# Ledger of designs, part 207: miniprotein binders against q9bqp7

Target 1, 240 residues: q9bqp7
Amino acid sequence: VPQNWFPIFNPERSDKPNASDPSVPLKIPLQRNVIPSVTRVLQQTMTKQQVFLLERWKQRMILELGEDGFKEYTSNVFLQGKRFHEALESILSPQETLKERDENLLKSGYIESVQHILKDVSGVRALESAVQHETLNYIGLLDCVAEYQGKLCVIDWKTSEKPKPFIQSTFDNPLQVVAYMGAMNHDTNYSFQVQCGLIVVAYKDGSPAHPHFMDAELCSQYWTKWLLRLEEYTEKKKNQ
Below, E stands for the ipSAE of ESMFold2; O stands for the ipSAE of OpenDDE; V2 stands for 0.75 times the mean of E and O plus 0.25 times the DockQ between their complexes.

## First folded at step 20 (miniprotein)

Design Qf28 (at its last look DockQ between E and O 0.71; V2 from the best seeds 0.00; counts 0 for: pae O 1.6 > 1.5)
Fold by ESMFold2, look of step 20:
Structure Qf28 (fold): chain B 240 residues (1-240), chain A 104 residues (1-104)
Amino acid sequence: as target 1 above (240 residues)
Amino acid sequence: SPELAKELVESVEWLLKEAEELLKMGDLWYAAWMARMAVDFAEDTGDPELIRRVAELLVRVARIAGRPELVEEAIRVFEELARRNPDPEIREIAEEAIRRLREL
């Protein structure tokens, strides 16, 4: 249990969006500062076992591809993920038209993979938007806040290849989502809050993406784990 | 090396523990994902008893979830395990897991 528990929700905020619809999704710019990001906290607090398994996975890939092949593989995966997120931001933005979008950006198996999920997404409130937890002092950049099947979610888009899972950001992705949720709920740039999370795993071959929905109870349980990681990070920084 | 082998076993045990915790939390998809990874890394230990423990967890999680995608992913994991291993004990573990996942 965390020694300094803090609630994931802000009791001063509505569980539901205002009756007035915002016309444009929020896109709060990420500011350079000294406070840690969610991804930094998670990277710096991986367990010894998590680090060992990630390194072993890397060595397997290097054995199969060679060191240069692995560098190319990781660079390509990163670029595909970046293009995927850019494509989704473009698709979900209400102010863009099809003629203004990069057609090559929209051509990927990953975009094909998520089409059935996008049919269930509406009411987009934020895209590629910074969040800051004003009390716990951490920041992040969330992918999307929108309704999924009628529930307002922090949505995280993930790319995955078969048959070898891309492991490097997967162990802690639910913690990342709830950390963004908690930060948004306590960030003065936002007037509403979010109770649910959604992780969408898209596949390179265009196979139907997996929507991993996290209800409020599951988010609360992951939030407790996030708070422990943040406490661990803070304690490590005191010792440096 | 002996040190690397020991760390691998400890890390597989960690995956097993994490998958069981995720199952208790009700996150069946992530529990299945961690169990699939545990089987994959347990194979590297060459320890049939550890492989059996993790295989039984993956089978249990996949059956509790009852989702065809998760069951099919689990079957693929065990099919690959059987194909890669000449050890008849490991192959029997994989075959039994597949039988349980296909049960009518």
Scores: ipSAE 0.775, ipTM 0.900, lowest interface PAE 0.7, mean pLDDT 86
Fold by OpenDDE base, look of step 20:
Structure Qf28 (fold): chain B 240 residues (1-240), chain A 104 residues (1-104)
Amino acid sequence: as target 1 above (240 residues)
Amino acid sequence: SPELAKELVESVEWLLKEAEELLKMGDLWYAAWMARMAVDFAEDTGDPELIRRVAELLVRVARIAGRPELVEEAIRVFEELARRNPDPEIREIAEEAIRRLREL
C-alpha cells in the first residue's frame, strides 16, 4: 500500500466537458525543471527482473544484428516513432493549424495501421501536451487526449516493427498512461478529467493496430502501482 | 552458464507470477503479453516442464480473453516454438497448445 496515497480522479472536476471547451487541442509546453518525468521515474524504478529481461533482449538482438546493426536498429526505431507521432499530431490537429502537411509523413505503414482507430477518435482536447502533478511532484508529456468510441481517454501511441501486440516498451505503458491521467486530472491547466486510458500499438507493415483500452477500474489498479514506483523513486533520490 | 540458466528460470517464474496477477486484475492483454514473454525465456532454458507451464498459462489467458486476435497470436507463438525446437517433447507441447487454442 502506498504511504502517500493520492486519488487518480479529481472529485472537483466534472466528467462532462464544459461547453466552453476550446475547439483547439491544448498544447502546453514541457518546462525544463528539476521535477522528474514519468519516464525517468519508471526507468529508475525498474525491477531487477525487468532489467534482466531487457538486457537479455538486447543481447539477443546484438547477437542477431551485431553491435553496429543494433545501434542502427535502435536509431531507426526512434526515428520512425518520432515521425509517426508528428504525423498523428498533424492528422489530429485542426485543419487551420495544419502547417504544410508533409505528405511524406502520412505515407507510412504506421499511419495505415491506425486508420481504423482514428475513425473512432473524436473530440481531441490535447496533443503533445505537458502535464504536471503539483502534489505528487512529477511531470509528463502525453501524446493525446481524445474520445475513443465516445469515452474520453489519454491515448498513448506506440510503434512496433513486427505485427505483434507484444512490444517490450509496453511493459510500463499502463503505468505511464495512468501517471499522465492522474497528473492531468490535478493539473490546473486542464479544466476536465479523464477516466480511461488507451494504448495503441501501430505496426510498420500497415497491419491493423491493436487498441488496448483501460477502463476506470483498471486505471485505478495501475495507479496504485504507479504510486509505489513514485515512492521508490523518491526514496532512492533521498539516499543519493 | 549455470548462472544464466538459473536467472532465466527465475525470470520465467517472475513472469508467470506477474501474468497471474494481471489475470486477477482483469488485464487480459497484458497477461497475454507476460505469458508470451515467458514462452520466449522458457524456450531459452530448454526445460520442457517449464515450457509446458508457460504454455498452459498462455492457453488459459487466451481462453479467458475470448478474443480471436489473442487466440490467433497465441497459435502463432506456438507454431514458431515448434518450428525452432528440435526437441520432440517441446514440439508436442506446442502442438497440444495449438490444438487447445483451435478448440476455442
Scores: ipSAE 0.469, ipTM 0.744, lowest interface PAE 1.6, mean pLDDT 87
ESMFold2 (binder alone), look of step 20: mean pLDDT 86; pTM 0.844

Design Qf29 (at its last look DockQ between E and O 0.72; V2 from the best seeds 0.00; counts 0 for: pae O 5.0 > 1.5)
Fold by OpenDDE base, look of step 20:
Structure Qf29 (fold): chain B 240 residues (1-240), chain A 105 residues (1-105)
Amino acid sequence: as target 1 above (240 residues)
Amino acid sequence: DPKELAKELVQSVEWLLKEAEELLRMGDLWYAAWMARMAVDFAEDTGDPELIRRVAELLVRVARIAGRPELVEEAIRVFEELARRNPDPEIREIAEEAIRRLREL
């Protein structure tokens, strides 16, 4: 049980987002402060087993590609992911704010992969927006807040070259999503709350993306795990 | 030491199995399936047919519980690839049996 329990949902916020479709999605800039990011907390609190698995995967990839080949691979994966997020932001942004859509950004297998998911996405509330949990003292940058199949979700977009998600991206993704949810639900910059999460894994070959929906119950379970990771991080920092 | 590495791989598979079971209990069938798929990849590196059998059984069980055609098809692909990559007839048999069970769902 977490020592510093805090709710994921804010009882002071109405479950019904004010029905006014925001004309423009929120985009709060991330302030680089002394406050740890969700990603930093998760990376610093990986289990020995997770670290071992990642290192083993890395070693196998280096054996296959060579050291320089692996560096190039990692760089390309990162770049492709970045371009995909930029393309999604452009697609999900209102047309009036769309600068000249770089048509080249839209011509990707990843964009093709998510088309069926995008059909079920509406009511975009935030894109690439910073969240801060003032009480628990962490920050994050969430990809998207929108309705998926009529349910308001924090959506996290992931890229995979193969139908198998990369080991690097998957272990703590649910924790990342609920961390963003909990922060947003208690961030004064947001007037609404979310009760659901969605992880979307897009594939480079254009194969249909895999949606992983997280209901309120599952989010609550992962929230407890997140709080434990945050406590571990805080304790580790006190001992440094 | 190859023996130490083998031991570490086995421990990693056992951890992945445990985590997949926990995720299954939580109702997170997608991540349970993912952990099980990862366990297949690491179990394959051990060359231990009994460990591979245990992992295969878990993945089949997750796919069955999920009841989603997409997860079943993905699991079939995992086992087809396992069978293709392994010259060991025992591992091939495990993979083929898993595929048969998945097609019956």
Scores: ipSAE 0.053, ipTM 0.481, lowest interface PAE 5.0, mean pLDDT 84
Fold by ESMFold2, look of step 20:
Structure Qf29 (fold): chain B 240 residues (1-240), chain A 105 residues (1-105)
Amino acid sequence: as target 1 above (240 residues)
Amino acid sequence: DPKELAKELVQSVEWLLKEAEELLRMGDLWYAAWMARMAVDFAEDTGDPELIRRVAELLVRVARIAGRPELVEEAIRVFEELARRNPDPEIREIAEEAIRRLREL
């Protein structure tokens, strides 16, 4: 249990998604190197078992692909993820239309994979936007805040190549989402709050993406786990 | 140190079991199934039939609770590959029993 529990939701904010909201999605710039990021906290608080399993997975990949093959694989995965997020931001942004972006970004299996999800997404409130938890002092960069099937969500987009099911950050994806949610709900740059999360796993071959919806109760349970990771991080830094 | 690595692998599979059971308790069936499938995959490396049985029982339980065809089908494929790769009759029987239980869904 965390020593200093803090709520994920802000009781002073509206739960309703249709209050007076902006017509253009928020994109708060990230100012790094002032407080720890969500991803740094998670990376620095991995258990020894999680580290061991990730290293074992890496060695299996190196055995399969060779050292140079593995380095090329990881570089390509990073590039494909970057292109995927750029395409999604363009698709979802009213200020960044398809004609303003390279049309080749839109021709990918990952974009095909998410088409059925995008049909259910509306009311985009934020894209690639910084969040800061002003009390717990951590920062993040969320992918998207929008309605999914009528529920306002923090949405995180992930790419997957089905033949290689283990993804290094997959263990902590839900913690990342709820950490962003808690930060946004207590960030003065935002006038609304979000109670649900969505992790969308898109597939390289264009197969239908998996939408992983997290309701408020599930988010609250993951929030407790996030608070423990944040406590562990801060205790480590106090002793350094 | 090969013996220390083997011990760490067993401990890490047990950690995956614990995490998957927590996710099951929280009702996150997709993530619970994903971690259970990973646990089966790494437990195979241990060659320990008792550990493999424990992870197999967890994956079957999660798939049955979820009742989603895609999770059941993926679990069956995991056990089919486990049986195919392992000559040990005890491990093969664990996999075959898991498949039988999953097909009853």
Scores: ipSAE 0.777, ipTM 0.904, lowest interface PAE 0.7, mean pLDDT 85
ESMFold2 (binder alone), look of step 20: mean pLDDT 83; pTM 0.801

Design Qf3 (at its last look DockQ between E and O 0.91; V2 from the best seeds 0.80)
Fold by ESMFold2, look of step 20:
Structure Qf3 (fold): chain B 240 residues (1-240), chain A 104 residues (1-104)
Amino acid sequence: as target 1 above (240 residues)
Amino acid sequence: SPELAKELVQSVEWLLKEVEELLRMGDLWYAAWMARMAVDFAEDTGDPELIRRVAELLVRVARIAGRPELVEEAIRVFEELARRNPDPEIREIAEEAIRRLREL
């Protein structure tokens, strides 16, 4: 149980837009400062088992590919993820990008993989936008806030290669989503709040992406786990 | 080394507990994802009893979820497990899991 519990939702906010809500998605710049990011908190509070399993996976990949092969593999995965996120921001933005960028970015299996999801996405409120929890003092950069099948969600886009799982960020993805949600709900740059999450896993071969919907109850359960990780991080930094 | 082998077994045991927690939370897709990963690491232990325990958990998760795509992914995991392993006990664990998954 966290010693310093704080609610994920802000009862003083509505999840419905008002007449003054912007028609262009918000893109709050990430401001460099000394407060920790969500990803730093999660990385610094991995359990011993998480660390061991990630290192074990790394060693198996190095055995299979060689050290140089593994570096190339991880570099390619990172680049594919970056291209995917750039393509999605372009697709979901009201301002169309240059023809060259649109053509090249849209030619990927990952984009084909999410087409059926994008048909159910509407009312885009934020893209690649910074969030800050002004009370709990952490920051993040969320991918997207939009309605999915009529429910306003923090949406996180992930890539995955079949047939094998890519372990590097698997353990804590739901915590990342709820941490962004809590931050947005308590960030004065936003006039609304979000109660649901969506994790979309896109596949390199273009097969249909899996939409993992997280309702308010599930988000609240993951929020408790996030608060424990944030508390652990804070205790760790007190002792340094 | 013996120390690393013990830590691997303990880490697979930790994964089993995480999957059970995800089931209690009702996060069936994430439970299935972690269970598939647990099969992969359980294979590395070479311990048929641990592999069986993880296999049974993945089958149970797939049954509870009731989603054809999760069943298909689980079957692929066990097909690869059987293909990679000459040990008859591990092959039988994988084949039994596939039979149970196909009856869903």
Scores: ipSAE 0.776, ipTM 0.904, lowest interface PAE 0.7, mean pLDDT 86
Fold by OpenDDE base, look of step 20:
Structure Qf3 (fold): chain B 240 residues (1-240), chain A 104 residues (1-104)
Amino acid sequence: as target 1 above (240 residues)
Amino acid sequence: SPELAKELVQSVEWLLKEVEELLRMGDLWYAAWMARMAVDFAEDTGDPELIRRVAELLVRVARIAGRPELVEEAIRVFEELARRNPDPEIREIAEEAIRRLREL
């Protein structure tokens, strides 16, 4: 049990959209502060087993691709992920419809992959927006807050190459999502609450993306795990 | 090295425990994902018994999930496992897993 328990959900916030919700998605800039990011917390609190598995995966990939080939692969994966997020932001943003959509950004297998998911996405409330948990002292940048099949979710978009998923992008993803949820639910910049998470894994070959829906119960279970990781991080930093 | 082999086995055993926890939590998609990953790392050990255990777990997860897409993904994993391994025992494990998945 976490020593510093804090709820994921804010009982003071209504799940009902206030009629005054701006028609424009929120985009709060990430402030460079001494406050750790969700990603930093997760990376610094990986288990020995997780680290070993990642290193073994890396070694296997280097054996298959060579060192230079692996560097190129990792660079390309990063670039493709970035372009994918930029394309999604453009698609989901009402205002960016007027900017010359780089048609080239939209012609990706990843965008094709998520088309069936995008049909079920509506009511976009935030895109590429910073969240801060004021009490637990962590920050993050969430990809999207929107309704998926009528349920308000923190949506996290991931890219994968078939047949093997990129291990780094998926291992702690549930923790990342609930960390963003908990932060948003207690961030004063947001007037609403989320109770669900959604991880969407897009595939480079354009095959249908996989939606991993996380209901409130599952989110609560992962939230406990997140709190333990955050405590571990905090303790580790005090001892440094 | 014998040490690396031991660490691999321990890591696979850890993954198996994590999958069981995910099943207990009801996160069937993530359980399936982690089980598929466990197959990859079990393969690196070359231990047929460990591969068998992981294969059985992935089949069980797919059965519990009852989602056709997860079944098909698991089938693809085992087809690839069979393709990459000349060891008849590992091939038989993969083929048996595929048979079981097709019966779902």
Scores: ipSAE 0.753, ipTM 0.889, lowest interface PAE 0.6, mean pLDDT 89
ESMFold2 (binder alone), look of step 20: mean pLDDT 87; pTM 0.864

Design Qf30 (at its last look DockQ between E and O 0.70; V2 from the best seeds 0.00; counts 0 for: pae O 7.8 > 1.5)
Fold by ESMFold2, look of step 20:
Structure Qf30 (fold): chain B 240 residues (1-240), chain A 104 residues (1-104)
Amino acid sequence: as target 1 above (240 residues)
Amino acid sequence: SPELAKELVQSVEWLLKQAEELLRMGDLWYAAWMARMAVDFAEDTGDPELIRRVAELLVRVARIAGRPELVEEAIRVFEELARRNPDPEIREIAEEAIRRLREL
């Protein structure tokens, strides 16, 4: 149990977006400052078992692909993820012009994979937007806030190559999402809040993506785990 | 080395613990994902008893979830386990798991 519990939801904030909300999704710039990011907190608080399993996965990949093959693989995975997020922001942005869109950006198995999800996404409120928890002092950059099947969610887009079951970032995906939710709900740049999360796992071969919906109850349980990681991070920095 | 083999077993047991917690939280997809990872790393140990324990967990998670896609993914995991391992004990574990999953 965290030593200092804090609620994920803000009782002074409406769950319903204002009718006067702008038609353009919010894109709050990420400010570089002293407070830690969600991803830094999670990286710095991995358990010894997480580190061991990730290293073993890496060594297995090197044995399978060779050193150079593994370097190419990881570089390509990173680039594909970056292009995937850029493509989704472009697709979900109502004001994009043709000159600002790379046509090759939209041609990938990952984009094909999410098509059935995108038709259930509406009411986009934020894209690639900074969040700051002004009380707990952490920041993040969320991918998307939109309705999924009628429920307003923080949506996180993830890429996956099915034959390799262990990937370096998946252990903490739900914690990342709830941390962004908590930050958004307590960030004065936002006038509304979210109660739900969605992790969308897209596949390179174009297979239908998995929509992992997290309702308010599940989000609250993950939030407790996030608070423990943030507490651990804070104590680690105090002892340094 | 013996030290790395012990640490691998401990890490598989950690995965089992994470999957049990996710099951308790009702996150059946992530519980199944953790259980599938546990099977993959348990295979590296070559220990049929540990492989049996992780197999039982994955079958249990798939049973509780009752979702066809999770059942089919679990069956695929055990089919590959049996294909990669000529050891009759490991093959028997995989075949029994498949049988139980198909009765769902």
Scores: ipSAE 0.780, ipTM 0.902, lowest interface PAE 0.7, mean pLDDT 86
Fold by OpenDDE base, look of step 20:
Structure Qf30 (fold): chain B 240 residues (1-240), chain A 104 residues (1-104)
Amino acid sequence: as target 1 above (240 residues)
Amino acid sequence: SPELAKELVQSVEWLLKQAEELLRMGDLWYAAWMARMAVDFAEDTGDPELIRRVAELLVRVARIAGRPELVEEAIRVFEELARRNPDPEIREIAEEAIRRLREL
């Protein structure tokens, strides 16, 4: 049990978005501060087993591609991911902001992969928006808050070159999602709360993306795990 | 190295444990993902019995999930396993897993 328990959901906030459908998704800029990001917390609190698995994967990839080849591969994966997120932000943004749709960004297997998911996405509330949990002292940048099949979700988009999710991204993805949810639900910049999460894994070959829906119960379970990771991070920083 | 082999086996056992926990939590996708990773690590050991155990778990996850997408993904994993391995025993395990998955 976490020593510093805090609820993921805010009882003071209504689940009903205020009747004004925001015509424009929120985009709160991430402020560079001393507050750790969700990603930083997760990276620095990986288990020995997770570290070992990643290192073993890395070594195998280096053996196959060489060191330079692996660097190029990693750079390309990162670039593809970035372009995919930029394309999604463009797609999910209101048309008036779509002045320069780089048509080249839309011509990707990843975009093709998520088309069936995008059909079920509506009511976009936030895109690439910063969240801060003031009490628990962490920040994050969430990809999207929208309705998926009529349920308001924090949506996290992931890219995978292989039908297998990228090892680096998937282990702690549920923790990342709930961390964003908990922060948003208690961030004063947001007037609403979320109770669900969605992880979408897009595939480079354009095969149908895999949606992983997280209901309120599952989110609560991962929230407890997130709190434990945050405590571990805090303790490690006191000892440095 | 014998040490590496031992570490791989330990990693597989850890992944299996995580997958079972995730199954209990109802996180079937993440369970399937852990099981798929376990296949990759088990393959690196070359131990047919370990591969069999992982295969059984992945088939079980796919069956419980009842999602065609997870079944198809699992089939692809085992097709690739069979393709990459010249060991007849590993091929047989993969083929049997595919047969079981197609019956779902």
Scores: ipSAE 0.014, ipTM 0.316, lowest interface PAE 7.8, mean pLDDT 83
ESMFold2 (binder alone), look of step 20: mean pLDDT 86; pTM 0.836

Design Qf4 (at its last look DockQ between E and O 0.85; V2 from the best seeds 0.00; counts 0 for: pae O 7.1 > 1.5)
Fold by ESMFold2, look of step 20:
Structure Qf4 (fold): chain B 240 residues (1-240), chain A 104 residues (1-104)
Amino acid sequence: as target 1 above (240 residues)
Amino acid sequence: SPELAKELVQSVEWLLKEAEELLRMGDLWYALWMARMAVDFAEDTGDPELIRRVAELLVRVARIAGRPELVEEAIRVFEELARRNPDPEIREIAEEAIRRLREL
């Protein structure tokens, strides 16, 4: 149980749509400073078991691929993820003309994989946008805020290769999403709030992506876990 | 290493506990994902008792989720477990799990 509970939703913000809402998705630039990022908090508060399992997974991959093969694999995964996010930002942004889109960027199994999800996405409010929790003092960079099947969500896009287990960076993804949600709801750069989350797992072979929807109740339960991780991080830095 | 083997067992038990918590929270997809991971790492221990515990959890989560695609994925996990392991006790655990999943 956290010692210093704080609500994920902002009672000072209306749920009512604003008629003057901008028609262009927000893209607030990330301003790095001394306050920690969501990803740094999560990295610095991993359990011993999580660290052990990740290391064991890495060693199994190195045994299979060789050391150089594993380096190439991780580089390719990182590059594919980066290109995937760039493609989605391009697809969802009204600011990009057809001539400015790289046609090869849009040709991938991951983009094919999410097509059925994109049909249910509308009302894009933010893309690749910074969030800062003004009270709890942490920052993040979220992928997307949009309606999914009529519900406004913080959406996180993930890539996965089905033939091999992908264990890296997945344990804490729901905490990452709710941390962004809480930050947005208490960030003066945003005039609206979000109550739901969506994690979309896209597959390299183009198989239909898996949408993991998190309603407000589930988000609140993950929020409590995020607060514990943030509290743990703060205590570690206080004792240094 | 005996120390590393003990730590692996402890980490599989941690995955079990996390999956149970996710199940109680109602996050069936992440509970299933954790249970799948528990089976994968439990196989490395070679401990039939631990493998049985994680297999029973995966079956329970898949049953509660009730989605055909998730049940079929769980079946594939056990088919692969049986294929990789000649130990008749481990094979029987996998076959029993498959029978339970097909009765869903």
Scores: ipSAE 0.749, ipTM 0.885, lowest interface PAE 0.8, mean pLDDT 85
Fold by OpenDDE base, look of step 20:
Parts: C-alpha cells; structure tokens; sequence
Structure Qf4 (fold): chain B 240 residues (1-240), chain A 104 residues (1-104)
C-alpha cells in the first residue's frame, strides 16, 4: 500500500466535459524542470528482473545483429516511432495549419495499422501535451486525449515490430498511462478529467493495431502500482 | 552458466507471476504478452517442466481472452517453439498446447 495515497480521479472535476469542446486540442509545452518525468521514474524503478530481462534481450539482439547493427536498429525504431507520432498528431489535429502534411509520413505501415482505431477516435482534447502533478511532483508528455468508442481516454500510441514487441515498451505502459491520467486530472491546465486509458500498439507491417482499453477500475489498480514506483523513486533520490 | 540458468528460471517465475496478476486484473493482452515472454525465457532454460508450466499459462490466458486473434498468436508462439527445439519433450509440450488452443 502506498504511504502517500493520492486519488487518480479528481472529485472536483466533472466527468462531463464542459460543453465548450475546445475546437483545438490542447498542446501544453513540456517545461524543463527539476521535476522527474514519468518515464524517468519508471526507468529508475525497474525491478532487478525487468533490468535483467532487458539486458538479456539487448545481448541477444547484439548477438544477432552485431553492435553496430543493434545501434542502427534502435535508431531506426526510435525514428519510426517519432515519425509515427508526428503523423498521428497531424491526422488528429483539426487545424490544417500545422506543418504541411508530409504525405510521406502518412505512408507508413504503422499509420495503416491504426486506421481501424482512428475510426473510433473522436473529440480530441489534447495532443502531445504536458501534464504536471503538482502534489505528487512528476511531469509527463501524453500523446493524446480523445474519446475512444465514446469514452474519454488518455491514448498512448506504441510502435511494435512483429513478431517481437519491444520489451521496453510494454511492461510499464499501463503505469505510464495512468500516471498521465492522474497528472492530467489534477493539472490546473486541464478543465476535464479522464477515467479510461488506451494503449494502441501499431504494427510496422500494417496489420491491425491492437487496442488495449483500460477501464476506470483497471486504471485505479495500476495507479496504486504507479504510486509505489513513485515512492520508490523518491526514496532512492533521498538516499543519493 | 549455472548462474545464468538460475537467473532465467527466476525471470520465468517472475513473468508467470506477473501474467497471473494481469489475468486477475483482466488485462488479457498484457498477460498474453508476459506469458509469451515467459515462453522465450523458458526455452532458453531447456527445462521441459518449466516450459510446460508456461505453456499451461499461455493456453489459459488465450482461453480466458476468448479472442480468436489471441488464440492464433498463442498457436504461433508454440509453432515457433516446436520449430526451434529438437528436444522431443519440448516439441510434445508445444504440440499439446497447439492442440488445446485449436479446441478453443
């Protein structure tokens, strides 16, 4: 049980988005601060087992690809992920005025993969927007807040190469999503709250993306785990 | 090394535990993913009993999920396991898992 319990949901915020749907998704810039990011907290609080698994995976990949091949692979994965997020931001942004839709960005297997998910996405409230939890003292950059099948969600887009998903992307993804939810729900820059999460795993080959929907109950369960990770991080920092 | 083998076994046990927890939480996709990872690491141990345990979990996850695509994915995992392993016992485990999955 977390020593410092804090709710994921804000009772002071209405579950109903205020009727003034901002016509434009929020994009709050991430401020560089001494405040740890969600990603940093998660990375520094990985279990010995998780670290071992990742290291073993890395070693296997290096054995298969070589050191240079592995570096190239990791760089390519990162670049593909970045391009995918940029493409999604462009697709989900109502304002045509953002950067000329590089048609090349839209011609990806990952974009093809998520098309069936995008059909169920509406009411985009935020894109690539910073969240800050002032009380729990962490920050993050969320990919998207939108309605998925009529439920307002924090949506996190992930890229995966078949057949082996990146181990790094999957273990703590639910924690990342709920961390963003909890921060957004208590961030004064946002007038609404979210009760659901969605992790979308897009595939390079264009095969249908996998939607992993997180209801309020599941989010609450992962929120408890997130709080424990955050406490562990805080304790480690005090001892450094 | 014996140390590596021990670490692998521990990793598999951890993955099994996580997968079971995820199942209890209703997170079937991540449970499947953890179970799949457990197969990969269990394979590296060469321990048929450990592989059997992982196989049972993966079949259970697929059964609970009730989604054809997850069942097919689980089948692919075991087909690949059978393909990569010359050990008849491991092959038998994989084949049995496939049979069970096809009956779903």
Amino acid sequence: as target 1 above (240 residues)
Amino acid sequence: SPELAKELVQSVEWLLKEAEELLRMGDLWYALWMARMAVDFAEDTGDPELIRRVAELLVRVARIAGRPELVEEAIRVFEELARRNPDPEIREIAEEAIRRLREL
Scores: ipSAE 0.016, ipTM 0.337, lowest interface PAE 7.1, mean pLDDT 83
ESMFold2 (binder alone), look of step 20: mean pLDDT 85; pTM 0.812

